VH-VL binders against Thymidylate kinase (dtmk-1). Designs and how they scored, part 3

Target 1, 218 residues: Thymidylate kinase (dtmk-1), of Caenorhabditis elegans (q22018)
Amino acid sequence: MATDQKRGLLIVFEGLDRSGKSTQAKRLVESINKKSTESGDASSSPSAVLQAFPDRSSSIGKLIDQYLRKEIDMDEHALHLLFSADRFSKNQMIRDNIAKGIDVICDRYCYSGVAYSLAKGLPEQWVRSSDVGLPKPDAVLFFDVSPEVAAQRGGFGEERLETATIQQKVAAVMPTLRDDAYWKTVNADGDLDSVEKNVFRIYENLDREKPFESLEKI

## First folded at step 13 (VH-VL)

Design w6 (from w1 with light chain N93S)
Fold by OpenDDE, last read:
Structure w6 (fold): chain C 218 residues (1-218), chain A 120 residues (1-120), chain B 107 residues (1-107)
Amino acid sequence: as target 1 above (218 residues)
Amino acid sequence: QITLKESGPTLVKPTQTLTLTCTVSGFSLSSYGVNWIRQPPGKALEWLGVIYSGGSTNYNAAFMSRLTITKDNSKNQVVLTMNNMDPVDTATYYCARKGYYGWGDYFDYWGQGTLVTVSS
Amino acid sequence: DIQMTQSPSSLSASVGDRVTITCKASQDIYDYVAWYQQKPGKAPKLLIYDASNLETGVPDRFSGSGYGTDFTFTISSLQPEDIATYFCQQHNSYPWTFGQGTKLEIK
């Protein structure tokens, strides 16, 4: 009886810079893959892949990276579209992995792109339209970190968008993008292991039987 | 200050439709889901349904055929409509905000509740 | 549906006493349990979520613990203002379900 292979999950990590989302995304992938290897049964223990946005190793991502490193200037509209293009460049990969039962863990997604562009004052309707059609996440893990904790982690000013002003504006925009049907807020002020455990519990509770959908709106 | 307030009829006849409105302040419906919960006199709480910030809804299967939840973000209002009311549906009805952190729906802010009596 | 079995149904204690209420889930729900206080004629008030997280503004004499199926709510030192009915609630899966409640009175 062909055990109807359950589809993979699309899980997105969102949050401000220094929220710990990248570290936790990596840890989740490692945990999933470790379990998969130990079980020897792919049906009971899925594997996972990590996808960061932007993909700074890609042609599009390299251009974005140059901007972020202040090596080049770019029109804000162009930048927004490049971020969208970067995500869409991985559209087929995400869908293929999901269809194979492989979990796709994303470090940032369309919500960051929209939030930053809105924070910069770009037209709302235009900004929210560019990512329509991307795979819809099964869960958005929003890492909510207090300003006090974020400040202790340092690193602000190294990249173009790592300023207090920009981060504050983005923080104000993010709640307007939240769909709390599939957004899960993670208290990111906790210690690394506690947060990891919380993330994993959320992961284990996700439903693999619901249809995989595309974003109709942002 | 975060507030929720239920409004609507307190007396409904059997087979009639109940319409309750939850008016919220201190937060945006575009950012938070709102749940409906009822409590018969002297009994436990019962979850009815939810409308999330994105507009999607989920209902308790026991009421799904009779229950509709809608909202207007611009008016800060959530509306519950329940058809074919019966005396067994007599209860205090609450609207409550979805908690901010973690998995699932717990309720961090509640309206004061409105007692709805179903009687001929 | 997940059943939440709460015990005891009623409890009488003296001021200053340690009070313990338990809730048992019909299945493993991790730590996804909330506790509420409801005073007569009032709406429930959230005290604890995720089994042990104290809601902002709630006195620290209230606490919760548990993981899996067995959960405990504790008042370390009962105060006169704590007279109420207390409810547990699982927030693991639809539909959200509540315990039957514990009526707490002071001797």
Scores: ipSAE 0.917, ipTM 0.949, lowest interface PAE 0.4, mean pLDDT 95
Fold by OpenDDE, fold request of step 14:
Structure w6 (fold): chain C 218 residues (1-218), chain A 120 residues (1-120), chain B 107 residues (1-107)
Amino acid sequence: as target 1 above (218 residues)
Amino acid sequence: QITLKESGPTLVKPTQTLTLTCTVSGFSLSSYGVNWIRQPPGKALEWLGVIYSGGSTNYNAAFMSRLTITKDNSKNQVVLTMNNMDPVDTATYYCARKGYYGWGDYFDYWGQGTLVTVSS
Amino acid sequence: DIQMTQSPSSLSASVGDRVTITCKASQDIYDYVAWYQQKPGKAPKLLIYDASNLETGVPDRFSGSGYGTDFTFTISSLQPEDIATYFCQQHNSYPWTFGQGTKLEIK
């Protein structure tokens, strides 16, 4: 009787710059893998992989990276499509890992892409259509950080999209993309350990028995 | 200001269908789920169901066969339909917004509730 | 379904007293408990979520604690306006369930 191997989970971290999402995504992956190693049984404790978007090591991601570093200019439509292409380039990888029972943790996903493009004034129907067909996350962990806390965190202003104006616009758009059936808002103003614990609790409560689905709409 | 308000009949006959409307303001239904909760007189609260911002629904299994929740985002309205009402269904019915943070549904804003009496 | 057993069912205390209400879950629900205040003829009001997070605008005399199965709601100094029925609620899993309530009166 083929022990119905539970599928992996797709968990997406979303949030504004300096929300701490990248750090927490890495921590989650590390925690999952640590537990897996300690159990010695892959069937009882899943492993996890981290996927950042954009993948700056890929051909598409490198082009995006050049734009973000202000090395090249690009039409906003082209940029949007490149982000979508970058995500779709990992479509099979995500699905394969999920099928093998491996959790896929994403640092940013289609929601950031849509939010930034909408913030820039691109047509709504168009920007929401390009990522349709991607794997649907089991959970979106949206890191909500106050502007005051974000401002205290270093590294702001180095990239093209790291401006106060853009961030404010993106912040205003992001709630319109929320499906609170699977979006979980994380208060990101807390300390790293507290936030990590919260993220892990959410992770532990996710249902692996639900069918794995594709995004029909964004 | 965030507000929810229940409206509909306050008297229903046995076997008839109850239809309640929750009208919201101060927030968008495209961003927040809305739950229905009832409270019989002098008794505890009972969760009935939810419609989330994306339009998906979940129901208490005890009511699944006779409960439907729908919404119109453009009208800021959520509608509860409950079939085959019985005197035991007499209660104050509330609509309540899903809390913003964390896991699961807790309820951060409530309507004032509407008392529905089921009687012949 | 997860059962929330609330204690006591009724409580009488004096102004300025420390008041404690407990809620026990039938299974481990981490810290996913909310507390509500309901005054007569009014809708419940959220006070606490995630066992210990105070809702915005709620006085700091209200607090909550607990993890796993045992949860506590506390009023540090009871005020006359705190006369109400208090409810716990688990937000861990469907269906969402409430405690039976604690009626709080002032002596």
Scores: ipSAE 0.916, ipTM 0.948, lowest interface PAE 0.4, mean pLDDT 95
Fold by OpenDDE, last read:
Structure w6 (fold): chain C 218 residues (1-218), chain A 120 residues (1-120), chain B 107 residues (1-107)
Amino acid sequence: as target 1 above (218 residues)
Amino acid sequence: QITLKESGPTLVKPTQTLTLTCTVSGFSLSSYGVNWIRQPPGKALEWLGVIYSGGSTNYNAAFMSRLTITKDNSKNQVVLTMNNMDPVDTATYYCARKGYYGWGDYFDYWGQGTLVTVSS
Amino acid sequence: DIQMTQSPSSLSASVGDRVTITCKASQDIYDYVAWYQQKPGKAPKLLIYDASNLETGVPDRFSGSGYGTDFTFTISSLQPEDIATYFCQQHNSYPWTFGQGTKLEIK
């Protein structure tokens, strides 16, 4: 990294379905880019890109999407590996953007993949190994939503993994993946604007001078 | 029920090393960081350091050269080691859990604390 | 290090009184302030985090406010059991730092 430019940040949004993470991820990107445009100085105000996982527009993501939409069946091991492959397919993109000082905002990351696979009963060591080597997030914003609030937000049950049973299991697994050195829990029961403000404050406090690292373990 | 409990020597001689153990229950060390804070008699609280759920540590720079924090998740124990103790280090030592929400470390659950006296 | 200047150092009030304690940070720390209650011979107890969020189980007579550098802790109606020393703490930046404390007594 050039000494003269601060690196971009890798920020990951994680949480259960209907936690509002996707909406907030998009809002964060918009806020960052808006500020960048207003400042007129790219050196003082970085831009951001949004990356969802899975990338349902990619070849791998399309296959995953077919599974999620219940169009095809798939071995759970294969599915897990496809999710990992999907993330790794964006590995260089993430690193390049970070090197250029562009923030990468991810809607879901490896933690969701691991959590869902563990919830399904796949071997723990195997599940936790497949994503090793991915870029390490500067922050994981975990959206913690109460079941009551999540239920009110509608759209639940449309996809294969949107079942109460699966969600409960995932919820139980997710805390075991938490590294609270860089995981930040966001109370997702609040209104959109309040949550957005909270997310932005966290964003502003992140340290861009820390070395950009790879995940050594999940 | 969430509990933290400090254990170790209550008397240390100058230049000796203090070792305190924090035993936790009601939560997993794989999910929560544990901080060490001390309070000299009649004085304010002072943060010493933290070991996070992932095993990484951060220390107050004032103590970094003397302080080590480790943990064993399977034993639900966090260990503080502080070298070259001085009478000025006399204080009640607390272990405390990192708060769940938001940015930074605040402390939502505390041990009862253990008074450590450094004296010849 | 961020300094937290707490005031007053001590105060005495009557049961039912409104009590206010202030904490000033040496720099902008957003709303990242926690407040603790410490009774004699006991560990601190978390009351407020993020300047205004009431910890679960804490009575609603306790409240906090502030943003930036100036923060306020309030007891709306002082109760006998509230006799304690109160501390503010910033959780914005390492190292985490505390105010000097306010000893609260009842008249």
Scores: ipSAE 0.916, ipTM 0.948, lowest interface PAE 0.4, mean pLDDT 95
Fold by ESMFold2, fold request of step 14:
Structure w6 (fold): chain C 218 residues (1-218), chain A 120 residues (1-120), chain B 107 residues (1-107)
Amino acid sequence: as target 1 above (218 residues)
Amino acid sequence: QITLKESGPTLVKPTQTLTLTCTVSGFSLSSYGVNWIRQPPGKALEWLGVIYSGGSTNYNAAFMSRLTITKDNSKNQVVLTMNNMDPVDTATYYCARKGYYGWGDYFDYWGQGTLVTVSS
Amino acid sequence: DIQMTQSPSSLSASVGDRVTITCKASQDIYDYVAWYQQKPGKAPKLLIYDASNLETGVPDRFSGSGYGTDFTFTISSLQPEDIATYFCQQHNSYPWTFGQGTKLEIK
């Protein structure tokens, strides 16, 4: 029968470690789903799912997880392609949820993959090309936190990509990936509740009437 | 130091095409969008359009048929082209950088502006 | 298009006075309002975005508030260097639109 349900939104959360982005992604999904339950009408108050990248529970993600925990080594080009493959393994799931009117909130996406590989010195055109064809986000919420506030939130972990040196290089590269037509920078220095309100306000104002597209460049 | 500077003709005849160049420094056009805004003498500011860091554009519908905004990232230049100028288009023209945080376009750095007079 | 109606059009005050300027949007724009200062013969300067967020380097005597359609800009203690025209701008929806301005003079 005919349906008039608006499409879901693809919203990507990006930022350095200790930016609060993962917490905020979870809070946004919770807030959307709470409002959806109270509404009882998904067309006016859609539901949402959270998708973290890498998905450490998948076959591809388990290999990535072993690398990150220093259990295996691999060529940096192979690693880049594994991260890209992990994202493409969710390509159809993302598109299906969007078509059903379900919002998809991603904790990291191709911008992380590109930024880390560029920070390691891999060839730029090659690095930028592997994720072309993924769904284009309706918004990228980039969580920008000062180094001082990030340090207060705890030390870096022991995983391979969590060192201060790598984080500094990624911070220098990430601005070169911006497209401020749809990237929204979130000031992450505030408390979690204040940042959460800002995030939800951005979410509420996104346009579901724009066509859902694929990335042509990164 | 972040700067924007408008350059181009100060006198244009009716029906002619205006071309203004915004030269930027202290930030990358690959990271920040640039908007064009004008101010007719003694009147409110009027947004014309934007080119975003990724190259997409949006124009005020009131001017859309006459406007083109382009850029060259390697030259740090954004170019406004406005066809079929009329005396009512007399204004100071500004280019301005899109603000970094939050939603929508507000303008954190402005050029000095250039007065364009349209008269026969 | 969202209309931004600013009041008053002109205001005269003494050094040290509290100055208040209002801006009303023709529809709900959340808190997506910016405030600018424009001195004679110069480009506008951003003071506030998102209704209440002070731009870096702007003195804290400037403040803003509001949500929805009604917005207020305040100078807590007017200084001689604050002589300028002040105006609001909505940044919720295309086209971005501006208030008509308030010319602030020192008595």
Scores: ipSAE 0.841, ipTM 0.919, lowest interface PAE 0.5, mean pLDDT 91

Design w6 (from w1 with light chain N93S)
Fold by ESMFold2, fold request of step 14:
Order: sequence, then structure tokens, then C-alpha cells
Structure w6 (fold): chain C 218 residues (1-218), chain A 120 residues (1-120), chain B 107 residues (1-107)
Amino acid sequence: as target 1 above (218 residues)
Amino acid sequence: QITLKESGPTLVKPTQTLTLTCTVSGFSLSSYGVNWIRQPPGKALEWLGVIYSGGSTNYNAAFMSRLTITKDNSKNQVVLTMNNMDPVDTATYYCARKGYYGWGDYFDYWGQGTLVTVSS
Amino acid sequence: DIQMTQSPSSLSASVGDRVTITCKASQDIYDYVAWYQQKPGKAPKLLIYDASNLETGVPDRFSGSGYGTDFTFTISSLQPEDIATYFCQQHNSYPWTFGQGTKLEIK
């Protein structure tokens, strides 16, 4: 690993439900891996991987999934800590992939966790502290979509955190987490193909020479 | 209404330190970065540096040894400090807000600018 | 540093004319170009970012195009209030750099 000159990138996709971010995260991973095989860079490992948070397949994630599907109730502090634990359960996987030159594309990250807990009225200092020490993203792509465009997309509102009321509160909080040194706002009102091209352009322009760091604050 | 306004001395002597304050209104320094740009008389605009909403800075390498940008979010102020001023540093100095969308820094709101003359 | 070469340096045109200003980047910058208007004694005003995205509130007679190294800014029908100096700026890579400006006058 010490012989690799190019590390992977950690790229985080954030945004409200119905922003198209999950679709775009999947498309970016597919595009990276497709271009690698077209360029003759075949290997036993992919060039990019997708990591959604919460990881609903893990032990921690299964419990979070039950909460989100309204199958159980949970104290809001306990829930916040479970989301944070879910992210830290992937800490080493992320660092290992970055070191191997594999890009990690996260669908949500600590910014979602903090934003939802602040929207619920939990104490800010407490909420921000639990995710300190996670890998720092090379970029956060924040998908900003108008309420009108978001409302025309179906399927949301089924899970506990998908209601219009919660999403509106999160939308008010999320700007307070922005660090525009590495957050890139994506206009998500366009069609999927135009947004995809903009996302890929941002991806291609990111600096792999910058040191890989850990978050010191959120 | 979004505004930025530069304030500070308009005349400094060579070797002195210039301190300019950018006072902002209508947006939060915790959400938007602020850049400093100058224009020498009859010449193109020159980017000096930026302080981002999270507090990190980036400086133009040509000025990096003399330049410090700081801020106080509670006072809505961004401060430019330039050491060892020289007559070639005579310019109009602007602060400007980083644009919201996309890649890199373009500047969606500018202050009116302040002319700083460096002479004995 | 990426150089932005703007042409022409000055331009005179009549009300109603189509006006074109160009910028050439010294290297590929995708479409990461912004265009500004600065009227005498006033602050610069952003008109366009990402080569072609019109800033909110900017009249639709202003437009931009280009990709790579060659960029064009157009006023489709010149109005008296468009007297100003116009600048391009690349926002691809540090340090952010500007064209020298085009002074636009009405005949």
C-alpha cells in the first residue's frame, strides 16, 4: 500500500429526501467502475464502492432500520448514538479502501445525523461531538432541490424520518453545518443526466494529493 | 439584503501593515466563505485569499508570506492583514462572498471597495 | 496560474446591437468561468457562473457559452444601461484569476 501514489477519495452525498442524491451516488459509483474497465484497469477490486448510512444490513443498522420502519420506538439520544455507532462501525473499511486507492461514495454521513438530531431539539454541543474522529470527506456534495420538484417525486413519507415536517426542519438546520471549503452545492432541479454530468465533473476535479484527514469538528 | 463593506485606512506608508475589515450583513459567516480581491490602478483584479465558513484559509502564493485573513462570526467581520506594504500594493481592495452552487469560488456579492494608497 | 485573456479591451456599439466578448484560458477549465459587470464607481456584479448559468435577477439578454479554453459572453440587444466594464474569471483552480476587462461604450 506504501507503493500507491494515488489514494482514494471520500465523497459524501447529503441532501433532503427526494433530492435525487441516492440515485446520483449509485450512478457515480457505476460511472467510475465502468470507466476503469473501459480503460483496461481490470483488477480484483472495484475502483469505487457505495456506502449508505445507516448500513441496514449490520447488527446496528438492523436496529436503526426497525426504528425507521416504525417497528420500534427509541429514545432520541439513544437513536443519535446508534446512528453515530453505525458510521464508526465502517471507519476502518473506509480508511482501508482510501489507502488502497478505492473511492468511497457515502449516501449520507454524520451531517445527516447531526442535522436530524438538531432538528429534534437535542443539545448542539452533545450532538456534534459523537462523530468527531470519523474520516474527513474530500467533498460533501449537498443536493439542493426546490420543494416543488421534491414534491413531485413519490415514495417518500413511509419511514419515520421522511415526513414533510421533519424534512423542513432538517432543511433549516443543514446550512449551519456547511463548510464551503469542501461542501459543493449541487442544483438538483435538473434532469438526472445533467445532474450526473455535473457530479462527475466535480469528482474528476478533486485533489488526490491533499492529505487524508480526520474530522476535528462538525 | 446581502451587503459587504470594507473599512480601514486609505493611506499607508511603505513597510507599514494594512488592516482592512469586511463587515457583512444578510448572511452568516458560518455558512459562506469570504474572499479578498484587489485591483491595482489600470490592471486586472487579483485574488488575495479566502476564509471559508468553517474557518480554514487559502492564500494566493504570491502574497502568502505577508497575508493573514481572520474572522469573528459573532461580529460579522472578516479581517485582512497585509504586512510590509509597498507602493505596488496600491489598489482598490474588495471583499466578496463565495457563490453558493458548484465548483470553486466565484463571487456573488461584492463590497463597494476601498482604495488604499501606499506612498511616503 | 491560469491566465484569462479577454478580448477586446474596449468596444463601442449602438443600442440594439449584439455584443460579444471572449475569454481564453491558458488551460482547460471545463466550464468554470464567471462573468461580471462593473459600472463606473460601483461594485462588480455577478452575471454568469459555470460559463452559462445566469444569476438570478440578471436580464435574459445576457448569456454565456464555452467549454475547455474558449468562452463567449453575449449581450443580445445592447441597452443604454449596459455601459460598463465586463470581466471574466476562472473558478477552476487556485489562485482564482480574472481577465483584464472589456470597457463597453455606447456610440
Scores: ipSAE 0.848, ipTM 0.921, lowest interface PAE 0.5, mean pLDDT 91
Fold by OpenDDE, last read:
Structure w6 (fold): chain C 218 residues (1-218), chain A 120 residues (1-120), chain B 107 residues (1-107)
Amino acid sequence: as target 1 above (218 residues)
Amino acid sequence: QITLKESGPTLVKPTQTLTLTCTVSGFSLSSYGVNWIRQPPGKALEWLGVIYSGGSTNYNAAFMSRLTITKDNSKNQVVLTMNNMDPVDTATYYCARKGYYGWGDYFDYWGQGTLVTVSS
Amino acid sequence: DIQMTQSPSSLSASVGDRVTITCKASQDIYDYVAWYQQKPGKAPKLLIYDASNLETGVPDRFSGSGYGTDFTFTISSLQPEDIATYFCQQHNSYPWTFGQGTKLEIK
């Protein structure tokens, strides 16, 4: 009996480091869950879960984390595949939650993985192929931050990929991955509350009646 | 500099097919959607359809049966094909780039437009 | 389809005057409204998106406000170069729809 229950949404936050995407992803999840709790009716107000990629708590994510922290070296191809594997390890979880009407909010997704690998000079066709079959986001919220604003935000430079050179290359690649049918660019230069409101409006406007699809290409 | 330019026939006979080409520069079609909008003389603007950066399309239902939008990213060209033209379709046709920020399609850069007259 | 009812259809004002144009949406569209300026024989030019965001390079005498169904476009001090037809457009839902336009003339 096809339960008249609306499916959950897959929403992905993408952007460069210091764009504020992680903070806003958390805030969105909190807002969604707060409303759900207040309504008392799970059918009228969905809940949400946050999934960061990489999942640094997982076995695969730990290996990635070691690389990012410069504790180990790794072939760039292997690294790319580990990122893909990390995402695919959550494939069933994402699909199950969506089927239950639970929203899945992702902090980074396959686009970051592809962008970084391309920035490093890995073969394009190969890089774009590894994530095919993952759940297709209902929306990609791309946080676009100006260099000036990003520079004011602390914590840059500790991880392997937090270099100006890499970030610039990634920034140049990212637009080539954009599908503006479901990518929504968020001006990330604004204050936290303004950005949060904008994100929430986008969230509220998403269509839950559309079929949930898999990525056929990246 | 970002530019869009419409090209094609300016005169079409009734029942014939209109083909317009939008050539863009200053940005990549792999990154931005392009919309087609028309404006009859002295009238309001009417949205026809869009082809997004990923290649997906959406059309105004009023034109769905006779409108096709395609693109070639390598050539920086978007093509509008509209069948069974009628004098009522006489209008200035614009291609316009999808706005960068936010929700939905607003249009931040426009071509100069091309007047298409449908007449026997 | 979402209807955008624009008012007035025409307006005449003096240089320096405050000019106000309104658009009413047939349904709640949040703040997803754009405003365009179209000069005679030219393509529309984007002035405002998301009801109140001024497009880059647009003079600050232009502004917009509104949320839900009622939207307002304002020129704080009308200049001679502002003679044009102005259009609102909703970018909330397909199909994208425009207002009927407001022809602005200077006395």
Scores: ipSAE 0.917, ipTM 0.948, lowest interface PAE 0.4, mean pLDDT 95
Fold by ESMFold2, last read:
Structure w6 (fold): chain C 218 residues (1-218), chain A 120 residues (1-120), chain B 107 residues (1-107)
Amino acid sequence: as target 1 above (218 residues)
Amino acid sequence: QITLKESGPTLVKPTQTLTLTCTVSGFSLSSYGVNWIRQPPGKALEWLGVIYSGGSTNYNAAFMSRLTITKDNSKNQVVLTMNNMDPVDTATYYCARKGYYGWGDYFDYWGQGTLVTVSS
Amino acid sequence: DIQMTQSPSSLSASVGDRVTITCKASQDIYDYVAWYQQKPGKAPKLLIYDASNLETGVPDRFSGSGYGTDFTFTISSLQPEDIATYFCQQHNSYPWTFGQGTKLEIK
């Protein structure tokens, strides 16, 4: 009987560029799948999958990618809605994986979308409303890095949203989206291995018995 | 400077309802959860409950039937209401801020506490 | 509920001594233990979280260690101002629970 099967977890990684979040998201997926193989669960499907947003391979994501590479321009409201649409295009995939017991690790989610649009001065109520109805994360791991440690890391990339100016504005907005009932702040100043261990302990301690919900507010 | 301050009555009669207000400064209630903890004279601390920055609550099951925590972000106030007080509820009551990093609730800033005596 | 059994209940030591206080959890709680100092008539002050992370502004004579169920709090060289009661608290699972405390006195 399927009474002992547990659902997957939706875990969202948020943080600024150069915070190490993308590396840690990849490491968490690798660690989950490695532990699953070691426990003798030799399944043809993974125990965890990585979903980055935007998904640059989709039709919607290709438009976003062109904007980010400075190949096209678009209205900021239209861009906001394209990012939201990109996330909703994965809505069913996320829910299906969770139902199958597969963890979904998102590299960015609606919190990035909201933070960037608020940093640009778009209307707050409108910006916060577009992603309502997405799956609610079991946890948001927010990677917090000190300005001193961030300064020691390499420069930003060349894409439109990767400048120091926009990152500073996003850093000021992101804390206003925090709900510490399920946001977990990760101290990203440590070396990658120590941060990875902290992330895995948070992951192991998450409650799979809670109902899987949809976001009602952001 | 980050501060929390409890205010309310210091003496209540058995069966009365206790209402305590925690007024905060130096941080936003929209960013940090606030917990209520009490300490009976000469005894261990007891966690009562929490209201998180998003407004959800969690209560210690031992007090859940008579305990309510609410907040008003614009007033920087968190309010504890405890019904049907009994002399065993005599304690110093604290509000405390949830720590920023990691897992679970540990308490990085505490109010000075207010002694509530339940008698007569 | 996770029970935190703290030992000893009281302790007397001289200035300069190394002081050790222990807590045992009734279940595995990883390293999710906090330690507090409470001086008479005052609120607890956070010293340590996650078993070994020293809170900002806490003197380095205070330290903590442990993983799983057994946790240790140490004052490397006792100072007169360290007269207080010390508590452990688990922050792994609801409800958050505290040890009964260790009253530290100076001979």
Scores: ipSAE 0.847, ipTM 0.920, lowest interface PAE 0.4, mean pLDDT 91
Fold by ESMFold2, fold request of step 14:
Structure w6 (fold): chain C 218 residues (1-218), chain A 120 residues (1-120), chain B 107 residues (1-107)
Amino acid sequence: as target 1 above (218 residues)
Amino acid sequence: QITLKESGPTLVKPTQTLTLTCTVSGFSLSSYGVNWIRQPPGKALEWLGVIYSGGSTNYNAAFMSRLTITKDNSKNQVVLTMNNMDPVDTATYYCARKGYYGWGDYFDYWGQGTLVTVSS
Amino acid sequence: DIQMTQSPSSLSASVGDRVTITCKASQDIYDYVAWYQQKPGKAPKLLIYDASNLETGVPDRFSGSGYGTDFTFTISSLQPEDIATYFCQQHNSYPWTFGQGTKLEIK
């Protein structure tokens, strides 16, 4: 019955692409939808959806994509706000799905964007305030890789000094954004199947009775 | 070297308020939650509550009407305040860091503990 | 609240012996169990989390296993420095709860 419907969960995946993060986000969505169909929850709607950020196919996301491909330059403040606008463009879709009992799995969210802007030296209070009001994740799964994988980033040529410095600063800043009340660190050194099982176990254990909230700070 | 150290009074009279300070080193309170746990003499450990890296708290329902946990990230301090102390609250009080990986709170580093005796 | 029932309450063994301690949860907690060593007059030390994951720097003679409600902690070859009380703790649901402890004595 609709009166017994529990709300959906907002789950955010953050971490390095080579950590298997995006693959794990897709696998989780697939697993949720497979189990729902098998258990007889065969509504016309899926039980989970995937939302990647930035959404390079949207109007806002196409502009971000041009920047990322070096087709245009822009002021770092403008870029920060554009990434934030991209996330807010999905705000109502996320809230609607949660209200319907549909889980939303985000591949990236505000935490990467905030970390880059802080690493670039933008004003901290300003940077942290832009995404206030977005839906608060029920969990952030942060995919952490071993020091040996991080060391493999070293040894790039001299041309990468500026980028290497920014990468180091982002790595140093990201832990300061962690709120371990709802961030779960996932050891990404394991094989993809074992990580997938651990991710699903975390998913199953999340509390749907907790009120759905908005971010008041980041 | 990751360390936690509890400090505060060792003797408290019934009805008084206990204030304990946990001073941390080797990690940031902006990245790790800190839990308070106590051990009454000869009894099992009891979890009291936690303050997470983002500042939110959760308290054991058995104590929550009497507990406040606060922190100051810049001072590397977490403060436990427990009002209306009673002789049954006599225990060694520990602060402990929340583990990094996975689900839930397990405690990877503990302070040495401070014995608090509640008596007239 | 999840109750953790630990057995035995006390245990005597010789150096070199294999020692096993058990902990039973009042409900399914997956593998979300931690094990601690507490030496007399000292704070607890984390040995194992997630039932079987050994903390960095913990000797490999310590191990753990279990899933669901029944968990075991094993010392494969008891050493003199292992005199301590050992506790299990569930980290599945609030409030975090502990077993009452097993006092390990060495003959």
Scores: ipSAE 0.835, ipTM 0.920, lowest interface PAE 0.5, mean pLDDT 89

